# VH-VL binders against q9vpl3, part 25

Target 1, 224 residues: q9vpl3
Amino acid sequence: RGKINIQRPKAPHYERARVVAVTQPKYPELPKAKSCFKTRAERTQQQQENPYNEIIAREVRNWLDHSRLVAFFHLSSITADDIFRVRVQLHKQNLHLKSYGSKIIEQAVKNTRYEAIVPLFHSNHCIVFSPDPEKTAALLRIVRRVPQMVLLGGIVEETMLSRNQLVAYAQMPGLHAVQAQLVQTLSQAPGHLIQQLQAHQNSFVQVLDVHAKNQMNEETPKST

## First folded at step 10 (VH-VL)

Design C52
Fold by OpenDDE, look of step 10:
Structure C52 (fold): chain C 224 residues (1-224), chain A 120 residues (1-120), chain B 112 residues (1-112)
Amino acid sequence: as target 1 above (224 residues)
Amino acid sequence: EVQLVQSGAEVKKPGESLKISCKGSGYSFTHYWIGWVRQMPGKGLEWMGIIYPSDSYTRYSPSFQGQVTISADKSITTAYLQWSSLKASDTAMYYCARIDYGDYFGFDYWGQGTLVTVSS
Amino acid sequence: DIVMTQTPLSSPVTLGQPASISCRSSQSLVHSYGDTYLSWLQQRPGQPPRLLIYKISNRFSGVPDRFSGSGAGTDFTLKISRVEAEDVGVYYCMQATQFPYTFGGGTKVEIK
């Protein structure tokens, strides 16, 4: 008795196939479950009409307008607990970590000087705000310990900076330190100039002295 | 530390006007929303409305629209809830609370509450 | 308006025993951005409400580990693993996904 090949059942005889085809219960096509997933278009439309977006957008705008340091981060698989820990650390430095929807951000920055940031918000993201641009180094130090936070760029003193520029900015000595160095350099410049001018004069005087000494030695008759 | 301090208990008669206050401290007052919540005696919590102190943008619950006015003075970091004409039914505890949409998306800090009693 | 229904109304609990509170919304609390803005509040007798849990399952600062939130869509649960005397009060769920914000009717947790 040949092993019934369950993987490739022999096609039934033509007559049987017809009967099976006719007797197959026509299951009513389950109403295409209206995919509970509103189409992207419907979601977009609902997002646009949600008064909630307006109020949150207002908040976002206010943070942007009053922050001298803004940093944009991508979030990769970060837990709520991790976010909380980071938030606490940032808060201790007067750094404010916020998370807003991409559409809210788009709405908030539309027709503003911040419109260029929109492309940064296509994925899970967070924003860190600070009134103090000097906290950039502190921010980067904290975030370095959080591999789930990837720096995308930022705004410092109303200037948009790339990731690399922001890192470079954080490494720069503070304005006051730079100013101090400048003052020190400027204060040393006259001294150096005077030294250089005096060096030539001193050299000339030395040459003259040597010459005078040589002349005196030639004029001293060897009193035999 | 973030704190919201509300004005003291009020005893009023029907028809009188009232303005209660909520002073915020320990945070940037202009960056966070303030909401007002009513709790009638022995009852649950009812959202009344919110204000953004930065520009005084306000939204009300439909149930409280036209019944109360929410305002803020950012210079003194204070939010207000006021009635033009009180009713006996306005007797309740009123709470102000901070709303953070960027972090918690809820009322994260609450005032101690202001008891308003309206009786003839 | 989104109606929030809490069960039970009252939850007498023995000290050290777990408690569970349910909150059901009349519609999905999932925001268009994917987050669910459900919070749990605790109100102790004679005190203002206090935030316990935000976005379904996140503990607010200073909230003990014995509190946990779970759920999705329309069904949410607050659990207290071991009820302490200080946990006595009324617990409220709140939705902030849609205006107007709405609260559950509250669940009174009391010690037997």
Scores: ipSAE 0.684, ipTM 0.851, lowest interface PAE 0.8, mean pLDDT 87
Fold by ESMFold2, look of step 11:
Structure C52 (fold): chain C 224 residues (1-224), chain A 120 residues (1-120), chain B 112 residues (1-112)
Amino acid sequence: as target 1 above (224 residues)
Amino acid sequence: EVQLVQSGAEVKKPGESLKISCKGSGYSFTHYWIGWVRQMPGKGLEWMGIIYPSDSYTRYSPSFQGQVTISADKSITTAYLQWSSLKASDTAMYYCARIDYGDYFGFDYWGQGTLVTVSS
Amino acid sequence: DIVMTQTPLSSPVTLGQPASISCRSSQSLVHSYGDTYLSWLQQRPGQPPRLLIYKISNRFSGVPDRFSGSGAGTDFTLKISRVEAEDVGVYYCMQATQFPYTFGGGTKVEIK
């Protein structure tokens, strides 16, 4: 059967023709240079379309979809024993250290809201997944002693965070601590307001009158 | 601690159906693949296939495609291997094992095995 | 299918002496990402297999340091530096680089 092979385009003719036209050499022998180049390109395309890679990408998508905390790291030279010790420490905190190929991650996040993470995987890397965003502080504490793991950023509650934002997030108190800080703040605020009112009653009345008038106009329609 | 606990030994006749189980515990069952491996008496290991319990995606070895069914029930963290009609040649030890493509590659934790004996 | 060939089929050794097991694949086990997904399993008598070595040379959790793996491409070796009585069993190599996953035929290690 002579099927049309026009649907399998070779390297862009325009780019190759433009280079050749500028130099204006004799057309080179295709089998040696162009065959090797196209064989390399075809090899890369076949590897990218390998269905085995899609099986691994399925696992990556599942981790992403079920993790409220995802942290991305650059991974420099580290021994298998050292990374194993880190993995064990992380696992005790429900933090799951994984490493996938960059092509796999690209396949896993294609056509998803996670596509923005692809540039983070240009070099050696690892990813930490967890269902518990409260474990961000524990993650950073463990990794602080591992200079081979360099934090690049993360995802918390479906929000992409830079390195600095993720570090700042880890410093935020938990829900219990936030509740305690709110009670403490409310206890101090009434006493401070009473002191201020006693010192400057006239100016405070003017400020409250202007504020109340602005608040009423913005929240209720005028009856006039 | 990760454990895979398989159902007990089975003695069956040719033509009967059978479903053996593999219950996972101590880990998030839906985040890891389960594979099935056959070991015929006195022989080595043969990979039969894998399943991803999160969505029940399966992949079979060509030698076992259409010969068995691999399934999972994630609500009870259990994977299954099933025959609709057993043959005497199905007499073997059957193992389930876990695989994690983001970590160790290869079967990192194994069940204790289920001996299936098929004889008239 | 990638054929995995192990030698020797049987390795009787004296306690405290080294053992060496060879595994050869019919084609390269190097995946497109540079990793090689070759594993070694140990099956003690009457027990299920257990993972010893993953990705050629990395020891799995709880595996003694007398076990080591090496190799590249198509040729791989498992070494036991000093064989102990508990090391009796059958050792398998396995590739997970492509489907179907395949195992070597096994090497029986026993005390002579």
Scores: ipSAE 0.711, ipTM 0.864, lowest interface PAE 1.3, mean pLDDT 79

Design D65
Fold by OpenDDE, look of step 17:
Structure D65 (fold): chain C 224 residues (1-224), chain A 121 residues (1-121), chain B 111 residues (1-111)
Amino acid sequence: as target 1 above (224 residues)
Amino acid sequence: QVELVQSGAEVKKPGESLKISCKGSGYSFTDYWIGWVRQAPGKGLEWMGIIWPEDSYTRYSPSFQGQVTISADKSISTAYLQWSSLKASDTAMYYCARDEGIYESYYFDYWGQGTLVTVSS
Amino acid sequence: DIALTQPASVSGSPGQSITISCTGTSSDVGGDNYVSWYQQHPGKAPKLMIYEVSNRPSGVSNRFSGSKSGNTASLTISGLQAEDEADYYCSSYTSSSTPYVFGGGTKLTVL
């Protein structure tokens, strides 16, 4: 009994081949019309709201809502290792470095007060969040180690700041220091006012004294 | 009060190794960059490098890259400058300084008293 | 190479106002506002006098002021005093691998 070569089956006899050919189920040709190639428009429309993207968007919103300091950075050719290193340093200062896709950010901030930040996210970017606005200086010291992190701007106490404004904010004395200075300045103001008021009074008194002296001198009859 | 105190003057021969120190006090040592600046006798100031003491991240001037090693021990708030093999040309005053600057602002607000290193045969 | 050029020496009489210039070789020297000035007395460590072009640290006399025009930063000392006799160095941020560049220094003599 010849070993059936399973790899090269012998062609069936002509009659059998004919029967097999006629008995082969003709499957209806799938209508060519549904080209598996969804038009770019259909692909863009069927961007099925990835439930995952919604979750991440909510996370982003949560960070934005609970952060008193938010800083936006452009990333220029930075390695994952460099990002990790700076993340660790930032974390030690309770600064949280996050990276999100532009679409996620757009979704997260849509119809919110943060919508103005969307243009900042057209390229590779990262965001640093902090509950403490006093950490702005610390943040900007740490990021010096990574020139590829370019500061774009930020949000401090719900106020959008440009790059320069954020740097300026970081350089300002703490709120308490500023308040102390203000109190000092205000405390000095009354002293100056009093001095000025007293100066005018003193001047007036001097003028009156001079006038009184002059009158007394005029009333002294020249005893001829 | 912020202070940087450096180790004392050193007299060495060419080929010898040396490690000088800079101890910071009066501030959070790990929150500021520490820089080293060289001043040869009768010459100007020359930046050598900086270190982030928290994780010892270091940047060097190209002129000093590979010539010196900057390190830090955050546990004792001390930065170090080290030579493996001194040259006569290394004779100079060496200053450590705290960098107060942020982002692109680089300036030293507090300086150590300096360490004089003399290398002579 | 990014360099800062200072005059080698400047002199003035007590009570006068003098200006020390610091000129960068490139427009990138010092960025918009990142020039610092240091005072160094003989045998002493440098002292920060001005940072970010015009800011004075606490404890620095108001006689010291800084300005910048184009690629030239200036330190002005008004009401010159004998104690002001020292070497003065400018420093600037550079976008290069060397964030710190010092000028060559200026010796100020009070006559």
Scores: ipSAE 0.836, ipTM 0.922, lowest interface PAE 0.6, mean pLDDT 87
Fold by OpenDDE, fold request of step 14:
Structure D65 (fold): chain C 224 residues (1-224), chain A 121 residues (1-121), chain B 111 residues (1-111)
Amino acid sequence: as target 1 above (224 residues)
Amino acid sequence: QVELVQSGAEVKKPGESLKISCKGSGYSFTDYWIGWVRQAPGKGLEWMGIIWPEDSYTRYSPSFQGQVTISADKSISTAYLQWSSLKASDTAMYYCARDEGIYESYYFDYWGQGTLVTVSS
Amino acid sequence: DIALTQPASVSGSPGQSITISCTGTSSDVGGDNYVSWYQQHPGKAPKLMIYEVSNRPSGVSNRFSGSKSGNTASLTISGLQAEDEADYYCSSYTSSSTPYVFGGGTKLTVL
């Protein structure tokens, strides 16, 4: 039994060598340092490719396109209960409170007319949608109960409004009221003009009367 | 026309309970905050609290927190102010008022006629 | 404590213009434009005269005007009339927890 030279093992017989060569598991070269850490960019890209996110983004876009009133709020620390309560109140007014991730919003508004809203969504936020812009005042009354909802701005009739502008808009009389006021103002304008014209005439007559009275008083001889 | 009508004057003794009312009309009662304001004899106006009538969400002034209860019945467009135990110091005129303001603008555009509450031994 | 300070009394003659001041203790009092003024005649409920510093409700005379400078809001009544004799209260937004603060009131006497 030949001493197995452990230092220089004899090459196996050709047939065995073939079998060993064929049966040697070809371990795929471990791809070098794929750092298990997906780069922030890869994570961002993977999130963008999430079919679910796309669906939600479409939903957001749909809300934006069909809403005549959109209000953006920053949310500070708010409880789920508080947000639920305010949501219910808003819903009763046909105001729809929604919350979306910033990335979803970005995706939703990318290359749209709404792209300008992206800077508003740097932190926790919610959006209120309504088909009725006349509900702006109602919205702003309801949100008083939730100080954690900070108004950032909004969209009314496809126009972007700042916080102050949205508040101002809410304070405006309704279109019909404005029209009524306009009609009233226009109807009064001729009367006012007539009054102004008559005022000058009346003033002139008064001056003449005073003058006439003064002359009469001067002509009345002081009966010594 | 918007109107707030309050309940009549009350004369009570210390320790008695009292509930006064404010009925709104001429507008959507559930869409506006209703506030209560106290005015002691010869004194100024003091905000007590506000209520959202739709779900009766209430906010109180710190000075009145726990001292009074504000409630509402939206079915009859009525807000309430109540005491569990009156004190002599509760003698005052009490006004309900509608808040017309929005967001950070707080002001009362319509006021009730007031309810005089007299608490005397 | 956030307080609004008003003069206790102001007087004027008929036809004159008078101004009632309302000064907040903090710059945060009233925000930028959230001051209201109320008129109260003896035995009557307060009446809103000015809201948001300078806006007049419907039915309020144009003799009443509001302004603000710094932490002081002012109610100006021009062409003073006898019926203007009343107590005047300013109110301001302060915080979400205390959205209503009233001044101490000013008694206006028409001489």
Scores: ipSAE 0.871, ipTM 0.947, lowest interface PAE 0.5, mean pLDDT 87
Fold by ESMFold2, fold request of step 14:
Structure D65 (fold): chain C 224 residues (1-224), chain A 121 residues (1-121), chain B 111 residues (1-111)
Amino acid sequence: as target 1 above (224 residues)
Amino acid sequence: QVELVQSGAEVKKPGESLKISCKGSGYSFTDYWIGWVRQAPGKGLEWMGIIWPEDSYTRYSPSFQGQVTISADKSISTAYLQWSSLKASDTAMYYCARDEGIYESYYFDYWGQGTLVTVSS
Amino acid sequence: DIALTQPASVSGSPGQSITISCTGTSSDVGGDNYVSWYQQHPGKAPKLMIYEVSNRPSGVSNRFSGSKSGNTASLTISGLQAEDEADYYCSSYTSSSTPYVFGGGTKLTVL
């Protein structure tokens, strides 16, 4: 074991962030030319950005407070039409696809137990929120059509789950109560989850999915 | 009980068109991918393509791109495989199958009974 | 258009264990990719026996098990029974454009 998921494509820089008509997050655009004086414009823009950042951060907190399922994805370059079609499919399942700047995410989760998620948002990301944790399998079936969305992990019933843990949760058959009890059991490894999230700061694509080297959560044996 | 029921056997001539069907029941039809798999007489299985029935998003195997059309009518829980001009080499058994896989997992958990298509002059 | 390599046939006596191999490359079976196995009796549709390398669907006997090492996946049938006589196909993910590639099939004969 010990191999990070190499199949995940590396994300190009998202150069099409200016597309508004198909992807419309409620995120204020930073104006580029509002005044004749750069120094004064810079100060005014900073003051203007702080109030809008707080409004958007409040929106993120509201989503986190009301979502029993949150999934984090790395997002590679994708057409506006393709992401819109996926957003529609997700919305039909009460799954809400959003994207926010890393500064806004940092402000939203400051002084909360979720501060550890901030490194996930350093580049090219999206988040799916839902009040319905039983929709995790539906989410992961829909995103198969979008290889540009690479699963990083998530939160289920206020418990942080690694990528592999979230997929395992989604595959649980039976009653909703059984899935809730499994999530509670998985919370017994919070230290490894935090380490996995912190490893994203330097190498975003190479998240360590399993809890320990040389232990059975099998995909390949170690013999070299 | 999950069931995929396909249309009956077909005998056709080269150049004719054909549309075969696959009706799903016992599950939420628009929540799962449906695939089509070909098996030539005495041969193995070949994946042809998959469809997301809710909005008819389709992916084809490179070997079958432009050779067939996969479609769906979600109002009657039915997927279709269609040829505009059949060839003798299209003689095969055709299966539809539901894919239950999530994220990076791809497998067919329930299969239709198959539709035998015979193309001969 | 890449086929996974399976032996054309294998045979065993009732009560024995047999193993069917499925060999690919580092781009399919040998990667971090999942493998599935299907059983097909004559004149019948395929039936899923193993998914995600080693998982059994509900209703599949625990005599069937799957594993993977390097570029080779294996289906093992323990306590061989007459009804196990069938064709067996493996399948592996290769790429987003070809998420299903099948092996050529293995005919299992129960002597």
Scores: ipSAE 0.791, ipTM 0.900, lowest interface PAE 0.8, mean pLDDT 80
Fold by OpenDDE, look of step 11:
Structure D65 (fold): chain C 224 residues (1-224), chain A 121 residues (1-121), chain B 111 residues (1-111)
Amino acid sequence: as target 1 above (224 residues)
Amino acid sequence: QVELVQSGAEVKKPGESLKISCKGSGYSFTDYWIGWVRQAPGKGLEWMGIIWPEDSYTRYSPSFQGQVTISADKSISTAYLQWSSLKASDTAMYYCARDEGIYESYYFDYWGQGTLVTVSS
Amino acid sequence: DIALTQPASVSGSPGQSITISCTGTSSDVGGDNYVSWYQQHPGKAPKLMIYEVSNRPSGVSNRFSGSKSGNTASLTISGLQAEDEADYYCSSYTSSSTPYVFGGGTKLTVL
């Protein structure tokens, strides 16, 4: 009994071959699955046309426009739980922690004054928004709980600040605008730091004095 | 004015439990870290741990992890340091201190008066 | 282990300037600008004298100044007075896991 060569079956008898050929189910050619490989162009176009992305981008713009304090953080291997805990703490201080995709950020800040922040968003990032720039110190104290949150920089009173500048701003007493200006001046002219500090100290003291006087005047009840 | 007031001196025996307190006043208690620092007799300062009073998040020095418990009651602006079982080696002055630093800056600007803990058989 | 090394003792005469050094074992000790100094009189709590290398808190005499070069921070006391006799401790940020490290302390004697 000849070893049935399973690999090369003998051709069936002519009649059998004919029957097999006729009875072979013609499976409709599965529509050539359009190669799920959406061309990069199609993917990009679909992303651009996603109404949801536009909505989120508008939200980001809205936050940027209404925030007097914006801080940018890199997230290094942080857990969702840690983020949640920090978010809760920040929220109690009227600090709003948000996370957005890089593409959404790009879309949100395109052709705006905030376009310069795009390079900060190459990896996992979060943004903290606040209407109160005086909360900068509070923010930086809370963030100490999460070493995985790395400060990259921020925006205070429409001024973009580096990491060091933002920290310096938070450490300075007084009016936010004067603080921001002073930090910028100090950063730009390290060689004239002493002279610049003296000049701005007087201005800073004057502004603080005016502020103090205004507060005192508001606290004096008009004894009518 | 910012002030930290600690509980009075304690004399205990080995194996006893102890809880000492530090009450803050003159500032928003929940907005600053509170740290504990040990100073053994004739020795230097040693950081034990810190607490964020708002949610009682705590960090310990590796040397003190599991040896002590730091807690806080924000309702009365008080931080605590406690031992479940004291040892003779726990004899020291204990200070609470407010951390004024931000982000990577860590320093204590106000200190309690200290609590002397003596553990002797 | 990250350690801060201080001289055990320093002495000076009234009116002189003295310097206390604090040297880290690693370049990472203290970060670029995160060194603080504390004064402690016998039987008293430590008092912050300098923060962030060179900043003085309110109420601290201008006779106290801080500086840093490389991995060594320095506390300088000018116009030494009898009241300056105390123990001085440096502290530095080291890492997120160990944010506080104290030096061994320096006893300052005013002769």
Scores: ipSAE 0.853, ipTM 0.933, lowest interface PAE 0.5, mean pLDDT 86

